# Ledger of designs, part 4: miniprotein binders against Uncharacterized protein C1840.07c

Target 1, 306 residues: Uncharacterized protein C1840.07c, of Schizosaccharomyces pombe (o74480)
Amino acid sequence: YFNVNQLFDHEFIKVFPNFKGNVEAKIKYPTVVYAIGDIHGDFPNALDVLSAAGVVSPVFPHEWTAGNATLVQTGDVVDRGPDTRKLFRWFNDLHKQAEKHGGRVVRLLGNHEFMNAKGDWRYVHPGDKASYPEPSEENRIIDWGHSGEIGNLLLSEYNVTYKDNTTGSHFMHAGLSPEWAYREETVNELGKELLSHFMSREKIPEYLEDFWAIEGPMWYRGLAQLSEEEACEVALNVTKTLNVNRLVMGHTPQFHGIVSRCEGRILLIDTGLCSAYAGERAVLRISQNDTDSIVEAVYRGKIVKL

## First folded at step 7 (miniprotein)

Design f3 (from z1 with F14E)
Fold by ESMFold2-Fast, scan of step 7:
Structure f3 (fold): chain B 306 residues (1-306), chain A 119 residues (1-119)
Amino acid sequence: as target 1 above (306 residues)
Amino acid sequence: SPEDLRYLAELIEELIMWVERAKELIKQGKYDEAEKLLELAEEEVRFLKEEAEKLRKEGHEEVAKRVEEVAKKLEELIKELKEAIELAKRGDYETAKELLERALRDIEELAEEIRKLLE
């Protein structure tokens, strides 16, 4: 189907020679996908690494600088740190900015977004609560509901998974078992339905119980925690079922940086970047053309090929 | 409920990851960062005890008892790691190393107990 290199054919270069340098640069790696894992309310650390990767400006108001690239945030923006409201607004604004340049910001639901929607706030930072006018808890309940700013945003703009066809990359918060990979076409629908039930404080239907269970899409740790051999068996099955080259996920912290498993089929991008976890600050970068792909971990001051 | 059991499993797995990370930070001399993680681990142990009480109220007495045993082991481990940090800060690296080695054995035992609990 659509190959971005086909936009810069021989005839285009002949007709617009003044754009040759830009055309050649875009042809080299016309598709770039960035991904950032679990942020947990830590705006300064998210900003630090996203600006280091060239995704956003280090200068206030920290606007989009990644042109036509895609940024994927794999969920768990909330809890642990205080900057929840600021982060949701920032990513929403970044998406609007990216669209003007032919890019996008894909935002996924993590288990902590579901927990907050259902009223399980045991991990909410005091600073998050204090960000609401008094009565703080009542106003936070409203904000995470169907008509609230955050609740409406999660229901209308967020998905459970995202597939980038150009790079052959499937993004998720936690992981997909072989059973859930087979049911992938239902995952976003079931997730949105569960989220709506949680926001309504309703008992969930039986058919949503397995989605929210420990082996379900919001919690599955098998790809991150099984032995290398066993994880690779799962990854080979899942990548074949989804027709992708790689699986990208957060949820299971890798404190020393982004981890690649199973010859690049598994990319673990939750590096515990929140100051509470004291992990490395990292952004995944996938650069693609019609003949080559480069997968890298971007840290402040260094880039590591995966 | 099944949802409570899933949440309990996640709490236990998260705690193991944080304790393991705190041990690494101590070895690297990043004591303030290790202390922050141990504070989160202490709060998480409290949440484990709350989940055990919910399970007990739902009639899952044996599982609740197992969770309480795991929580007690984690409290002891966190105390050992905090002691190691204070000793290292005072320059008593030899005693700190001994406590970290004991914590490693305790983590291995705890991981096995958790595997049995989740089966």
Scores: ipSAE 0.345, ipTM 0.708, lowest interface PAE 4.0, mean pLDDT 86

Design f30 (from z1 with W18L L40W)
Fold by ESMFold2-Fast, scan of step 7:
Structure f30 (fold): chain B 306 residues (1-306), chain A 119 residues (1-119)
Amino acid sequence: as target 1 above (306 residues)
Amino acid sequence: SPEDLRYLAELIEFLIMLVERAKELIKQGKYDEAEKLLEWAEEEVRFLKEEAEKLRKEGHEEVAKRVEEVAKKLEELIKELKEAIELAKRGDYETAKELLERALRDIEELAEEIRKLLE
């Protein structure tokens, strides 16, 4: 609940000196959607940029401070870095906190979540494995299965895509080709079926093979890598089919910050924020009212209009 | 095999991104970060070679040969970038610049080979 007098209390402002500016922006634009791309097991860097954006407190235990806003995490929380379990628990806690304030934390499946569910652990950090009690590998298998903490979260609360109707924004991990510009429900159903088969170590039904293929929703790089002309042709087709203004995706790293293509129809938000990639740490912010929208990249100490 | 080809394609694309990022870090003078990224790329090239051997054992000789050629070119690129870092650290910026320019050409050639491999 926002009480303006309490938000501008002297002691509160002393702890959160940059909060006043964020509150003023929120009042002018009542709907705010934040998005963060690929994290790859790097809790300190995710915390750093989410606190810089005013989404979470910089003070332990790093609780939700974004009121009724929506945060979208576009997948690939796991692999490369050690903080996988901590991150999944933190985002789950942030979602519960956000709901109490009329907000939400939307969490999407990335290709690395599917890889870990199926037992392809070639990219798992030793610190991730060490986070489990001995026998660590067996306990990790259980945790990523149907009955595990992570497995249960992925099956029950995670989706493949998310459409935000208020801003007209469609969020995904990698990208959608025109062939895959289905309704959110259909893509989500297929993804959850695939995830369940991977957790069961079952052979994939033929109808799911194309979903997991290189041009499928979990891997497609066309919107990020095709020429501007070709990417814009795809984006215009996909945005029309999905009835949205923009497509927001991670998966294809943009090391110098968030990239906008096709007059804002494509937003590439995987900035390689994990320490291993040494990319810029960024959060996308979409602010909306009845007449206007502002799309911005939020960095430490800098905000850039896209 | 179809699942292995999917992972192979992703691994090759990832390796290209690591090498391009290392090149950018070298240009920025971030040598320690570039070195860590290149060491990681070397480990990933090793996995690429292991996947090529697996494909060969499964009877996919032509694909395995192409993957091995890509792996060798990535190793050459990584070696060139590591040499550029050592030269820059020693103050030999002219030779470092020549190696970076060669690495740029090699990356462009590799991208074309990847397009043909993924067809």
Scores: ipSAE 0.006, ipTM 0.468, lowest interface PAE 9.5, mean pLDDT 84

Design f31 (from z1 with W18A L40F)
Fold by ESMFold2-Fast, scan of step 7:
Structure f31 (fold): chain B 306 residues (1-306), chain A 119 residues (1-119)
Amino acid sequence: as target 1 above (306 residues)
Amino acid sequence: SPEDLRYLAELIEFLIMAVERAKELIKQGKYDEAEKLLEFAEEEVRFLKEEAEKLRKEGHEEVAKRVEEVAKKLEELIKELKEAIELAKRGDYETAKELLERALRDIEELAEEIRKLLE
């Protein structure tokens, strides 16, 4: 039982006239989930939109300001931009801060995290490499291995998918086909096994080949790229299998902002926010209470209902 | 290898998305942003051509030829869009518009070639 009138009297309201409104606003939607897609090494752009959404402070050292909310980052922190190490450390620190306030920062593996663990560095920014002391290339190999800062973090803290039960939202990097939705209970385990094999520079075991394939969880673009009608058939199947209201994914850039498909069952949140892509900077916000949910795209200076 | 073909498919899809984004930036008058994105896309086409050469050396000549065809079409699209930016900067908006319309048709043709490649 919570009664907001027990927290203040006339004299308190007189001194803090906006207090009651702020408390009531928080009570109206007690569960808030934010999500940010592909960042690709662009700390300034990630900071810009996360601070616009009220998730982090715009003032150094850019600490967590979202209270008990959840933030989900859907993978692809690395490549294209230079700020990889800074971003992984920042999100790790944000998670520790969020936990102290009853919130959390969920971090997912993207295909570019797997590529870097494997040693496929064709998209690594020179500034990322230069962030390591010499010999920079060898030190980067160590950092993305089992005993490295990033490698250990990915194996211990990161998953392939995340389900938020309160909002009925399933988060993934790329997409899940009907086949992989049916096997969703294996996805996090198989993903971590694959990541470990890549870090060891071992051949992929046959049972992991389908996971890493083009139709697998790290690459599937069907929900983002199939015709609206066909994507909706897939989304209806997948949401039913996963017992959720919506699927949230990055991986397939939507340069004009967050896209909703199939009556909100598909939310495409990779907006190409990295400066190399010149996309919109956006954060998804899902606000939930017992009776309704509000799904919005948050931009600097603008909020759009989806 | 099968893994090389997957990376190739992803690179091609990214380049199509980048070219479509550049076209939209040009239509919005964001010439500097479009030019930077096109320069980035042009660098990525180099990796696509390198991958095609690798596939040919591995004995996958038919796939390598298809990849090279896609790379050449992407290179031509990037060139057309850069020319449209140059014309727009010079005040020749009508010719720039015609080049953008040609680029749109080329992107549609490229999308069909990608579908054939991924089959």
Scores: ipSAE 0.175, ipTM 0.624, lowest interface PAE 5.6, mean pLDDT 86

Design f32 (from z1 with R21K E24Y)
Fold by ESMFold2-Fast, scan of step 7:
Structure f32 (fold): chain B 306 residues (1-306), chain A 119 residues (1-119)
Amino acid sequence: as target 1 above (306 residues)
Amino acid sequence: SPEDLRYLAELIEFLIMWVEKAKYLIKQGKYDEAEKLLELAEEEVRFLKEEAEKLRKEGHEEVAKRVEEVAKKLEELIKELKEAIELAKRGDYETAKELLERALRDIEELAEEIRKLLE
């Protein structure tokens, strides 16, 4: 047991009263939430920035080093780059490691996960296909199905949205309109139903059509693309409906780094970190205690307060 | 179908972002990186033309025409950026700047067309 009174005797504190006050008032942020956006099959770039942020070890086998923190990955692990299978396995292992330390790794569904489950492989890297034994295409179909490693993982472990109550932060891949924010409690259920139908190669049932539509939860770009005035009106509505302080999303690339809109109510974390997009490598970090919150973009070699 | 419009909108949005990134890379003198991004953009434009043809075969003539117009404008933008890179490499910064300004106007027009397509 450490007691600050054992560090300084009472005579010293009388002569330098502010010294003990500075030691006792040292703020510790017990809750830390990290978030990483669209990875698109690029393990080296994801590793580079996650290790720079202190989330994982830079030393092989790149294990969890963030203690009791939460890491949120906001979807689109697949497509463009070759490291899809390696990334899904790595994040699954990181989650198991984090739980041993009182932390967790939250993994969310992006529209590209739905596309791959559906069999729309127009963006699949040749190296991703080559990661499967021959017959590679047929084995990839099995892996992304109900009984496959990736397919089962997406259905059992992945959600569309995640809310962190301690920081008041809502995470998802694309964004929620005011209409969908009002229906947020249905989003994870509807998303998993749609994913299952796609894996079965079934036509979308009528009740799931609006979910998968361009204004639906997997595609909505309004918070990222609308004018500052219009985006702020949407964000104020959505944050009030969800009872959160901020909305965190990927999907709409910001190649120059993490973007904050509407005084931190909108955080756009898809920085196009995949080498195909040549965007900045960034991780969002939210640090919380009972009285204060610090929101930062962590880049390789620098940290920027948002 | 509305489903096809989602995939096209996604692709068009990524192409605009790639072109904007290429413009900033050119300003930083990172010509090799900019050229690589433009090569990727050219490949995606070829895909847009293929999707427009599929839409036409499905009876979506008006949508197909709009997608083809977007693809044509993207080709023009990519050509302007490639010309700006070559001029900058040769030290003709004044003409390169004029081409970048023209590309910016074209990007702004394209963004408005995409917004209209997404509505």
Scores: ipSAE 0.006, ipTM 0.449, lowest interface PAE 9.9, mean pLDDT 84

Design f33 (from z1 with R21L E24D)
Fold by ESMFold2-Fast, scan of step 7:
Parts: sequence; structure tokens; C-alpha cells
Structure f33 (fold): chain B 306 residues (1-306), chain A 119 residues (1-119)
Amino acid sequence: as target 1 above (306 residues)
Amino acid sequence: SPEDLRYLAELIEFLIMWVELAKDLIKQGKYDEAEKLLELAEEEVRFLKEEAEKLRKEGHEEVAKRVEEVAKKLEELIKELKEAIELAKRGDYETAKELLERALRDIEELAEEIRKLLE
């Protein structure tokens, strides 16, 4: 970072008094990664905490304000709440905006995205269905298929896992057991193949059955629910295999806020932010420089070091 | 698969988390929030009973009976939690606490039974 003095002058700072502090923070920690867990159709609550974290504007139309930062959404945008279509469109627009500033919005598939693609709609909110013109259910089937807006978006833009090399952080929806600690390209390829079969309403190939199984990448809760000792054994194995410092996941709600396990090797970021779940609204923030990292939970009006 | 019981594991795990949250909310006097979580739990039990009926129609009588037994146990646990909230609202915190702790133990035992069933 150079020529920082050219980014502001005395008159500019009078209008934007926190500008210099923000510039100095960016110089000290040039890489910032934000992550948000399970949203479950709750646009107001997602907006509330993302704007509190400085990722998006609190002012309509709620555009990207995080510059060159990365935002990772770890899946489960759909179900329970009504705002599914609005959220998918909003995150897609945020990604396009972020790219113009050297940032990005990484979006992961959760088990509920796979369930909806498969036609398992037991958790779909009536407001989600009502967001489609009549015949609403038929139009929703089309939208979640190969040629639909959501279906095409999930196949072309979404990942199953994401590795951020700069921070040494691996992001997933649920968790990875040692047997599933493959590089992101492998896991993403298998997941997209499964998603396509679900959209086609086809019987899945035998080799994809384990991927969708309870111990597979879309469902595994071991890192979140095993004893601290057992979870740490798994996390140490997986972090070593993937060559990362930490594993970040949603899927298993932590209603009192973001939880850190195994000396920061496990970060549980599904805080049940959907209003139906009565959990805390939280965003994970990882700030990195050449020598150090700061890992924090950002809440409305409060920041907690993890 | 008709024998795919992943949804049971998910429902049970959400119920454990909701019971833990309900216990904390009751201790904090947030009874309306706790009742809302239990309404969601009741909806999950309803879906579980519907799945049992589907499995029975598909010829999976033994699996359907087991799913129905699980649904009945969950229904009783939710009833115990609602009773605990009602007792707490009336100031009978000691009885409410005992009932909630019993419900939590019962759901943990049920969760272990379901995990073994999924093996």
C-alpha cells in the first residue's frame, strides 16, 4: 500500500471524519474475509448484521461497501423464511459489485439448497412459494431446475467448499471428516454433479451416495457436536490435510453467537440468525497481514475477539 | 432411498439445540421466544408423522413403526417443555427446571437411539 495521503485531504476528512482510521486499518490488515452462516430466507436479519459489519450499505439499495474484501456465505439461504429469491438475487448482485472493487462474494451450497433442487420442499415457507406468479409451485420447479434462474445460478456460481489461501481458512456448509478432506476442486466437482442429478430427478450414481450421506460434506456435524477432545482430533487431521489454519462452517446452530473450538481451528458461524430460530445475528471477520491474524465475531453494536 | 433417515438425524439434532435454547430462554424469562421454538418443533413432529405414513404406504412397515414411535416420543417431550414454560410463568421455577432437565435427558437418549438406527 502506497500513496495513502493522496486518498484524503483536510476538507474530505471534515465530511468523512472516520476515513483516515478506515484507511489505516486497511494498511495494517490488508486482507479481510467476512463470513455469514445460515440465513434461511431472512433478508432483514442478514442485512442488519452485514451492514453492522460494514459489508453492505444500510441505505437502499444495500450495495457492497467492503472494497476488496471477501465475503463467504456458507449455504442454507433457502427454507424457513420467505425471502429466498430476494436473497439469491441480492448476493449475486453483491458479487458483481465486489468484483469491480477487487473483492468477491463466495457462495456455498448448503443441504437445504440440495433438498430444494431434489424437490424436498417440506421446509419451504409459504411466502417463498407466493413470490412466484401462478401457477406458483410449477414456476418454482422451473426456477430450481437447470434452466431456471436459481438452478442455473447454483450450478454456475456456487461452490461446495472454498479455501482462502491468504488467511489459511477453509469454508464449508456443514463439516468435513478426514475421509472427505479433499482439495476444494474435488469436493466442488462431486457436489455439482450430485446437484445436477437432483435437478434432473434422476437416481444418483452409487459413488455419490456417500457424498450425500449423514457423514458426508453436506451433513457432517462431528466438528460442531463431538466432545472438544474428539473434535480437535478431527480438526487437526483435516487442517493438516488441507494445509489451512482453520475450518469455518454453518449448519449446526450456535444460538448464543459464533463459537470457536480447538484453539481457533473450528469456527461455528451458524448462529440461527433467522427470526424463527431466535438466535444471535453475527458475521465472522478474519483480518490478516504478513505476520498475524485477528478473528472476531461482529454483532450489532459489539465486536468479540475469538 | 425410502430407508434414508437423514431427516430424522437432522430433526433430532435441531430438537436438541432447540431444547438447550429453550432451557436458556426459560432461565432468562423469555417465555414467548421459547414457545415459538416449540411451535417449530411441533411442525417437525407433524412432518415426521407424514413421513411415517408415506413409508408405510411404500411397504416399509417396520421402518414406519419406528419413525412413528420416535414422533410420539418427541411429541411427549415438547409437551413436557411447554408444561415447564407454564410452570415457570407461574413462578414454579424448581419444578420447571426438573421437568426441563428430564426432557433434555430423554431427547439425548432418543438422539443416541436414532444415530444407532442410521448405522
Scores: ipSAE 0.000, ipTM 0.361, lowest interface PAE 11.9, mean pLDDT 83

Design f34 (from z1 with R21Y)
Fold by ESMFold2-Fast, scan of step 7:
Structure f34 (fold): chain B 306 residues (1-306), chain A 119 residues (1-119)
Amino acid sequence: as target 1 above (306 residues)
Amino acid sequence: SPEDLRYLAELIEFLIMWVEYAKELIKQGKYDEAEKLLELAEEEVRFLKEEAEKLRKEGHEEVAKRVEEVAKKLEELIKELKEAIELAKRGDYETAKELLERALRDIEELAEEIRKLLE
């Protein structure tokens, strides 16, 4: 008979209180998906909550500790805070580490990644610019271009949306309207085309205008802001079209913590964790087995069932 | 441009959300956290006014006036919340409640202005 309580030293549990919880969850629910919303250049706050959730070690160099789990970051790593380069490198390293354990780190494009690729730097923190050798602005332009570290990473490894088939969860930065859910198979391709055009500093083709528009995948707030009744109509349409149980998105801040709408069909995970927004620090955790799923918000010192 | 207007609308929406959060922090007695958040909001309102001035110089007078109206209302709302914090710190909870109720009405009015701006 397997007894999880016999596996853990008291001192280990005291230092890493979430390791035992993560192991127990994995035994009862073999598939675990974590998601973190908008980080906006705030490495300490991202580390704080991912560590609290047991996704990464609180001890430098803050390595992956979530085994075969999936972590989804729903975009907007850049702007407002200074730690942009450090965060992109850290998530890339975490993905490489996770793969060794049968896990993964999925990284999505947010509207602020597109803005920075385009050269719209109105929200760039001075500390982000200072992270580059002089001439800092010129070197940042190169880094966000086709051959730069960040630019190449965004084009080669980042997508606009991600579907987790095991949990029936669709992840996006902002939201998908019924129109864009119907066109979901084109979303990642169109997003990468737009990103490439922005990096080239060229005018976008007319067929990409709707993608970047206010009702497009990078900006749509309907699922987060429409009345409960209207949001549920949209969510029921979109979840049916995408063949999923829930939609997970950032972009529209929920400063008091993760919000569930429409009986769990909408999960709003941008909690404004960046110091500039002073919101709650939270990570979404979806635990799945063949019978059921448990959906929870993980905060420092507490877990709330959604 | 329509794209620049979208970015400004996003900033205004964030400012309304920050102000709403600050109101809840004040209700919870978390005055220092609320004060810091309102100081950040005040800085972003300054940026919003600068963007409105830039739009005016580029010939977008109608949009610039609309953005300025929203910025002025946000500035007034932030002032009301800061006054509520000061009153609450001094133990004048009754007047603080009155200012918070006014702030709630002002937030609802700003939401209407945002819808008009995005139309």
Scores: ipSAE 0.006, ipTM 0.446, lowest interface PAE 9.6, mean pLDDT 84

Design f35 (from z1 with E13L)
Fold by ESMFold2-Fast, scan of step 7:
Order: structure tokens, then sequence, then C-alpha cells
Structure f35 (fold): chain B 306 residues (1-306), chain A 119 residues (1-119)
């Protein structure tokens, strides 16, 4: 039988992204969500894998090429590498470009963004500091404050978690325990309150102590580190509470590539892609049609089904 | 709480994985990358100290003292691992490997100490 959906496959849409035609009412375009984990100041390595995935152009100025897709960056853009300012500006520009095509770039807070806002700079690359005019340290303090370019960007554009309803995917920097999944509606608000207090160099209020603790949303490693049996028990609880099919997180490096646990309910996407960690460079890709999801790890020259 | 102590045990198990990755990087001659992994391990040890302070504020002095002792021991081990990397950088690969294997065993023993705390 004649199948009209074959007229507008994924490759056709990439070549002719603005083609509509009179048969569009019978054709449902796939929803595509890309995700990239911890970048740690490494623009060349982020560019390498995002261009391999077709998210950005490999040619300067490295513009958005993913049409109406969503890209999620799960935090930890700063520290260890020198390209922090360049990366924050690049992702902000990519978001503005994506919106023009019906897409978006979602950007999440990692623990290293909070550390830099707080003034804990023990992991800041010398090249990051040198990117500021003299007095470089004072200018970096201003930039990471309430009125600075980065500080204002983090407070206004960044969240702690993101839920993609179409794919049923919940994105986070580190992980969510069952307790924090139950409190998910408060997570973005509490995170922004904490970030603001850190920027003000104030003592953290008592109600924010558990948020920043080792079991809190910025640090929790249970989904990545617990035994398969226990991680799956936690994941089943958390996915049910959040009403999603899968949990996607960075923070806990997987040096040999993206890892799937608990039959795809846990996706670990921090592959240590920065040169400092020498991990594999990977982007997660979730493709959703009317009934099914295809979950893949994209590497340069190779795509692996998860 | 028992749940907090469990997360501390999982954190120590994570440190074991980071040490194994450092061994792989040393074998590949990637010494700077190995040292940067140990800097991440130092970050995690600082959270052990913060949890010890939290436990002490909650009136769990005995448990807090023991967690603090584990944190100090981990700091000493990370220092030894950084010294092992410097040995590898100057070509003493066999001594570096032996020190890394010893440190891995010591961290595993600390993980057992934490698990016994949860009993």
Amino acid sequence: as target 1 above (306 residues)
Amino acid sequence: SPEDLRYLAELILFLIMWVERAKELIKQGKYDEAEKLLELAEEEVRFLKEEAEKLRKEGHEEVAKRVEEVAKKLEELIKELKEAIELAKRGDYETAKELLERALRDIEELAEEIRKLLE
C-alpha cells in the first residue's frame, strides 16, 4: 500500500526544512531531542560532537542546523577548560537561532555553575581568568554576579531540571532521589534562590541546606552508582512520580560512552568529553513518533542504539 | 541519617572508579588528565566533611567524628595518588602502578568501614 509518510522522512526534512506541501495534514513530523552532558570549558570537543550529530554547522560561525529540534545541555559548562565565556555566549546564540525554526536550546545548572557563583574557583582554568581584562579576578566576580552577563544569564535563562512532555524525558544535572522527585515542582525555584544567595555571598538559609547537600539535586549520584537492582527500584519510583519514561543526567562520568540502565529508564550522558578527562565524545538523541521512541548515542562516525 | 550514610558509601565507591580510570590514563601517558580526575575526587571529599558537620549539628557526634576520620584518610590517599602520577611523569611507571593499586585497596577498605557504620 502507498505510504504518504515516506514523502517526508528525516533526511528529506533536513534538506528541505521549510517544505510544507498540501499533504502535511496527514504527515506527523518526528520530535527530536538532543542532549549533551558536562562540557567543562572545552569548546572544540563540544563543537566536534554537536556537529557530528547535525545540531550545529562544522563551518564558522557554527550556527544551529537542527531545525525544530530541542537541544538540552545538562550543566557544568564551566571549570577545567578555558572556553567558559565563549560557550555560554554560543549556547545563548544557538537558542535564539533555534527559536526562529520552532526549536529550542534548554540549558541547565550544574554544581560547577553554583560553585563559581559562590566564589569557589579552585577548578577555574587560567585561560578562563585570562579571558577577562585587568583586573581579571574583579571583572570575573562582576560577570558571575547578579548584574553580570553570566550571572544574569544563569538566573534568567537556566533551570535545574527540564521535562520534555513529547518524549516523556526528564533532564537533570546529577540525579533526583525519590524525596526530591516528590518535591520536583519546587526544585527550579529552590535552585534559583540558592544561586542568588551564593552570588550575594550570604549564608544559605536552613531550608536550602538539603538542596545543596550530597543527596540533593546538584550532587545525587544514586541513579548512576547504585547496583542495577537498586538503581532500577529508584528509577521506577522517580519516573512514576515525575510521569516520564526516562531520566537523563550528567555529573557522573562514563568515559567509554553514554550508558543506559534499567531498560532505558536511566541515561547517563556525561562522557567526560573535555580533554581534561579524555572521555568519549557523545550526544544523546531521542526520536519520538506517534507511539515509539528511538534512543541513540551519537559519536563521530558511529550511532549506537541504547 | 542511615540514608545520608548510604550516600557517603556510594561516594567512596565512586572514588574507586575514578582511581581505576586514572590508572588507565597513566598507562596511556595521559598524566595531566589523570591528575584532573583526582582533583574531582578532592571535590567529593569536601562534601564528606560538610556531611560530617551536618551530622554533628544534628547531635550525631560519634558518627560525625568517624565520617570526618574517613574524609581525612581519603585526603591523604589522594595526595599519595598525585605523588604516584608525578612518579609516572618522570618514567617510574611500575612504582606508580603499585601505589595506585595500594590506594585502590585502601579506598575499598574505607568503603567497608562506611558500610559497617550503616549496620
Scores: ipSAE 0.012, ipTM 0.410, lowest interface PAE 8.3, mean pLDDT 83

Design f36 (from z1 with E13M M17L)
Fold by ESMFold2-Fast, scan of step 7:
Structure f36 (fold): chain B 306 residues (1-306), chain A 119 residues (1-119)
Amino acid sequence: as target 1 above (306 residues)
Amino acid sequence: SPEDLRYLAELIMFLILWVERAKELIKQGKYDEAEKLLELAEEEVRFLKEEAEKLRKEGHEEVAKRVEEVAKKLEELIKELKEAIELAKRGDYETAKELLERALRDIEELAEEIRKLLE
């Protein structure tokens, strides 16, 4: 573990009072990964916290400012709020901008993306529907289908999980049980097959039923809701199976900000940031170099080490 | 169907989280935010009742009864929290506190019923 406070003792800093500042300025974290959880159609709130974290410009047209960093959005862009189409287009444009700087924007499927592809629109905001020209419902069905703008993006650009090898961080929408962690290499393929079947209004093949079940990758709440003891047993098993240091997930709202469980092995980043949920607006930031990792929650006006 | 049961289970779990959040907002004096969140919870309870009726028509009578029981308990809890908000807004913090304490016990009982439903 490399840390400037551990590297230099009090006597050294006292003799060279600018040394700590100079060393800190020279310490560079070449790998930075940001993550944002469930947005639920709330562009202003997503913009507010992403600009606070330095990921995007607060000035129109809100372009990428994070250089070679990675941003991970862990799904559930749709439902509750009106800005769904704007958000999908914005994240797609941010990815293209990030690539020019050696960065990227990773976008994951949440259960609400699957629900909308399937035609379960119980949570769709009237403003989302109104964003389509008449006949609005028919045009929304087309947009969320195989040949639509959103449908095509979800099938071609989106995955169920993402592993960042440099930081040892595994990103998911909801959570992975020990069973699904063991099967992790099949998760993205099965998810895309399920999404395609939903878009086609086809009956789910029997082999996809477990994937979509309550203990499946799109719904599992165990890491977020089990007791600390039980959640840590699951997290230790899952991190070992996936060969990672931490698991990052949305899906289960944490209204007071980002929550760390099991000594940082579980990071819950769905803070209910959409205005409907009245949660805190937060972005996870993981900074990595050859010797050190720093994990922190970024809010407007403060940063909290996790 | 099994798929409908998954949606119902998720709806019920999410409602509990929203009710717990509304309780915390009321304690903090954030009454407008709590009211908005409880309005969303009321809409979810309406969806639960619609799904229970659908399940009954599909022959899942026992599951439908249990979903209706949970929906009724959620309605009572939301009503208690709304009454607590109104009392607190009027300066009757003592009675509001009593309703919040009752809501805490009701949440504990509801969690037990959800455990049985998802078993």
Scores: ipSAE 0.304, ipTM 0.662, lowest interface PAE 4.5, mean pLDDT 86

Design f37 (from z1 with E13Q)
Fold by ESMFold2-Fast, scan of step 7:
Structure f37 (fold): chain B 306 residues (1-306), chain A 119 residues (1-119)
Amino acid sequence: as target 1 above (306 residues)
Amino acid sequence: SPEDLRYLAELIQFLIMWVERAKELIKQGKYDEAEKLLELAEEEVRFLKEEAEKLRKEGHEEVAKRVEEVAKKLEELIKELKEAIELAKRGDYETAKELLERALRDIEELAEEIRKLLE
């Protein structure tokens, strides 16, 4: 908490009359959470929309400008586009910068991170492979392993889900079924165990098979693809189990922009922003105080209330 | 395996979303963007055919045959959309419109086949 009268005196307000209005706006919604979905190796498009939302500077080297806000990236940084290494380094640097201002950058695992750790490279862009010195394939295997820059980063800094208690928002890559919502407290641990087994090229233990299955946390599309009525039944169950107001997910592309379902309980934020998918470039913004929240899709040049 | 079949069904659903997006881009005159999406869709159809061959080698002939049939229909739909783009670029909007209308019907039929596949 802070008192606006303690930040400036009468003479300061006289010289900067708009300053009080800006300070009061920040006090009105003291908690801001941004979220960006699937990036798929497209640094220019991620930069475009994050700078439009005021999260990062449009000026090189594109530093954090969101103060004490939280940014959540919901996985699938890799594949389709060439900028994978650049993006992982950039988000890691943004997190370090955000911490200095009381903010944070939360980074989640997507199914494509698991696929790359496993050695399933069917979607890897030639430019991603070419970013490694020769022997490029062997060096990429090392980088995505336990001791590699990316592999170590994913194991130490990334989770499968993230709950923001202040806004009552639960972030995930794909979706959570009622069964997995009930087991949500195990999801991050099971995901990291699976990721480690994939990096080691080990056969996955039986207890991890359901986690990686199509109804599991990395693949579930029910909240995005079921009929409105059925998706809303699932969302009501899942939000009650998780004690949240909304579920935020990527994975299932929404090419026309961020989609809200079930009166805001489902927010679909994978807009296919990479050039390969030709979707709209959007960032979710949730602004919260003790009494209400504003949920918006931020595009370059426009903001849409959800 | 049964899990592999379910994975293939998910991939097919994703491909349909891509084809529907390409159709929308064509209607908006965004031909270059539509072509890029259709090229990616063609790559995914090749993957479906490869997975169908793996299923056949594992003894799942009936499942492999159904996956191959869906892959061939997707391949034809992608070709129809690419032809519509070329016709529209040449100013033949009437023929392009006819191909798009046929593609819309084909997408509806394919969605119904996938619903039956997932039963």
Scores: ipSAE 0.206, ipTM 0.618, lowest interface PAE 4.6, mean pLDDT 85

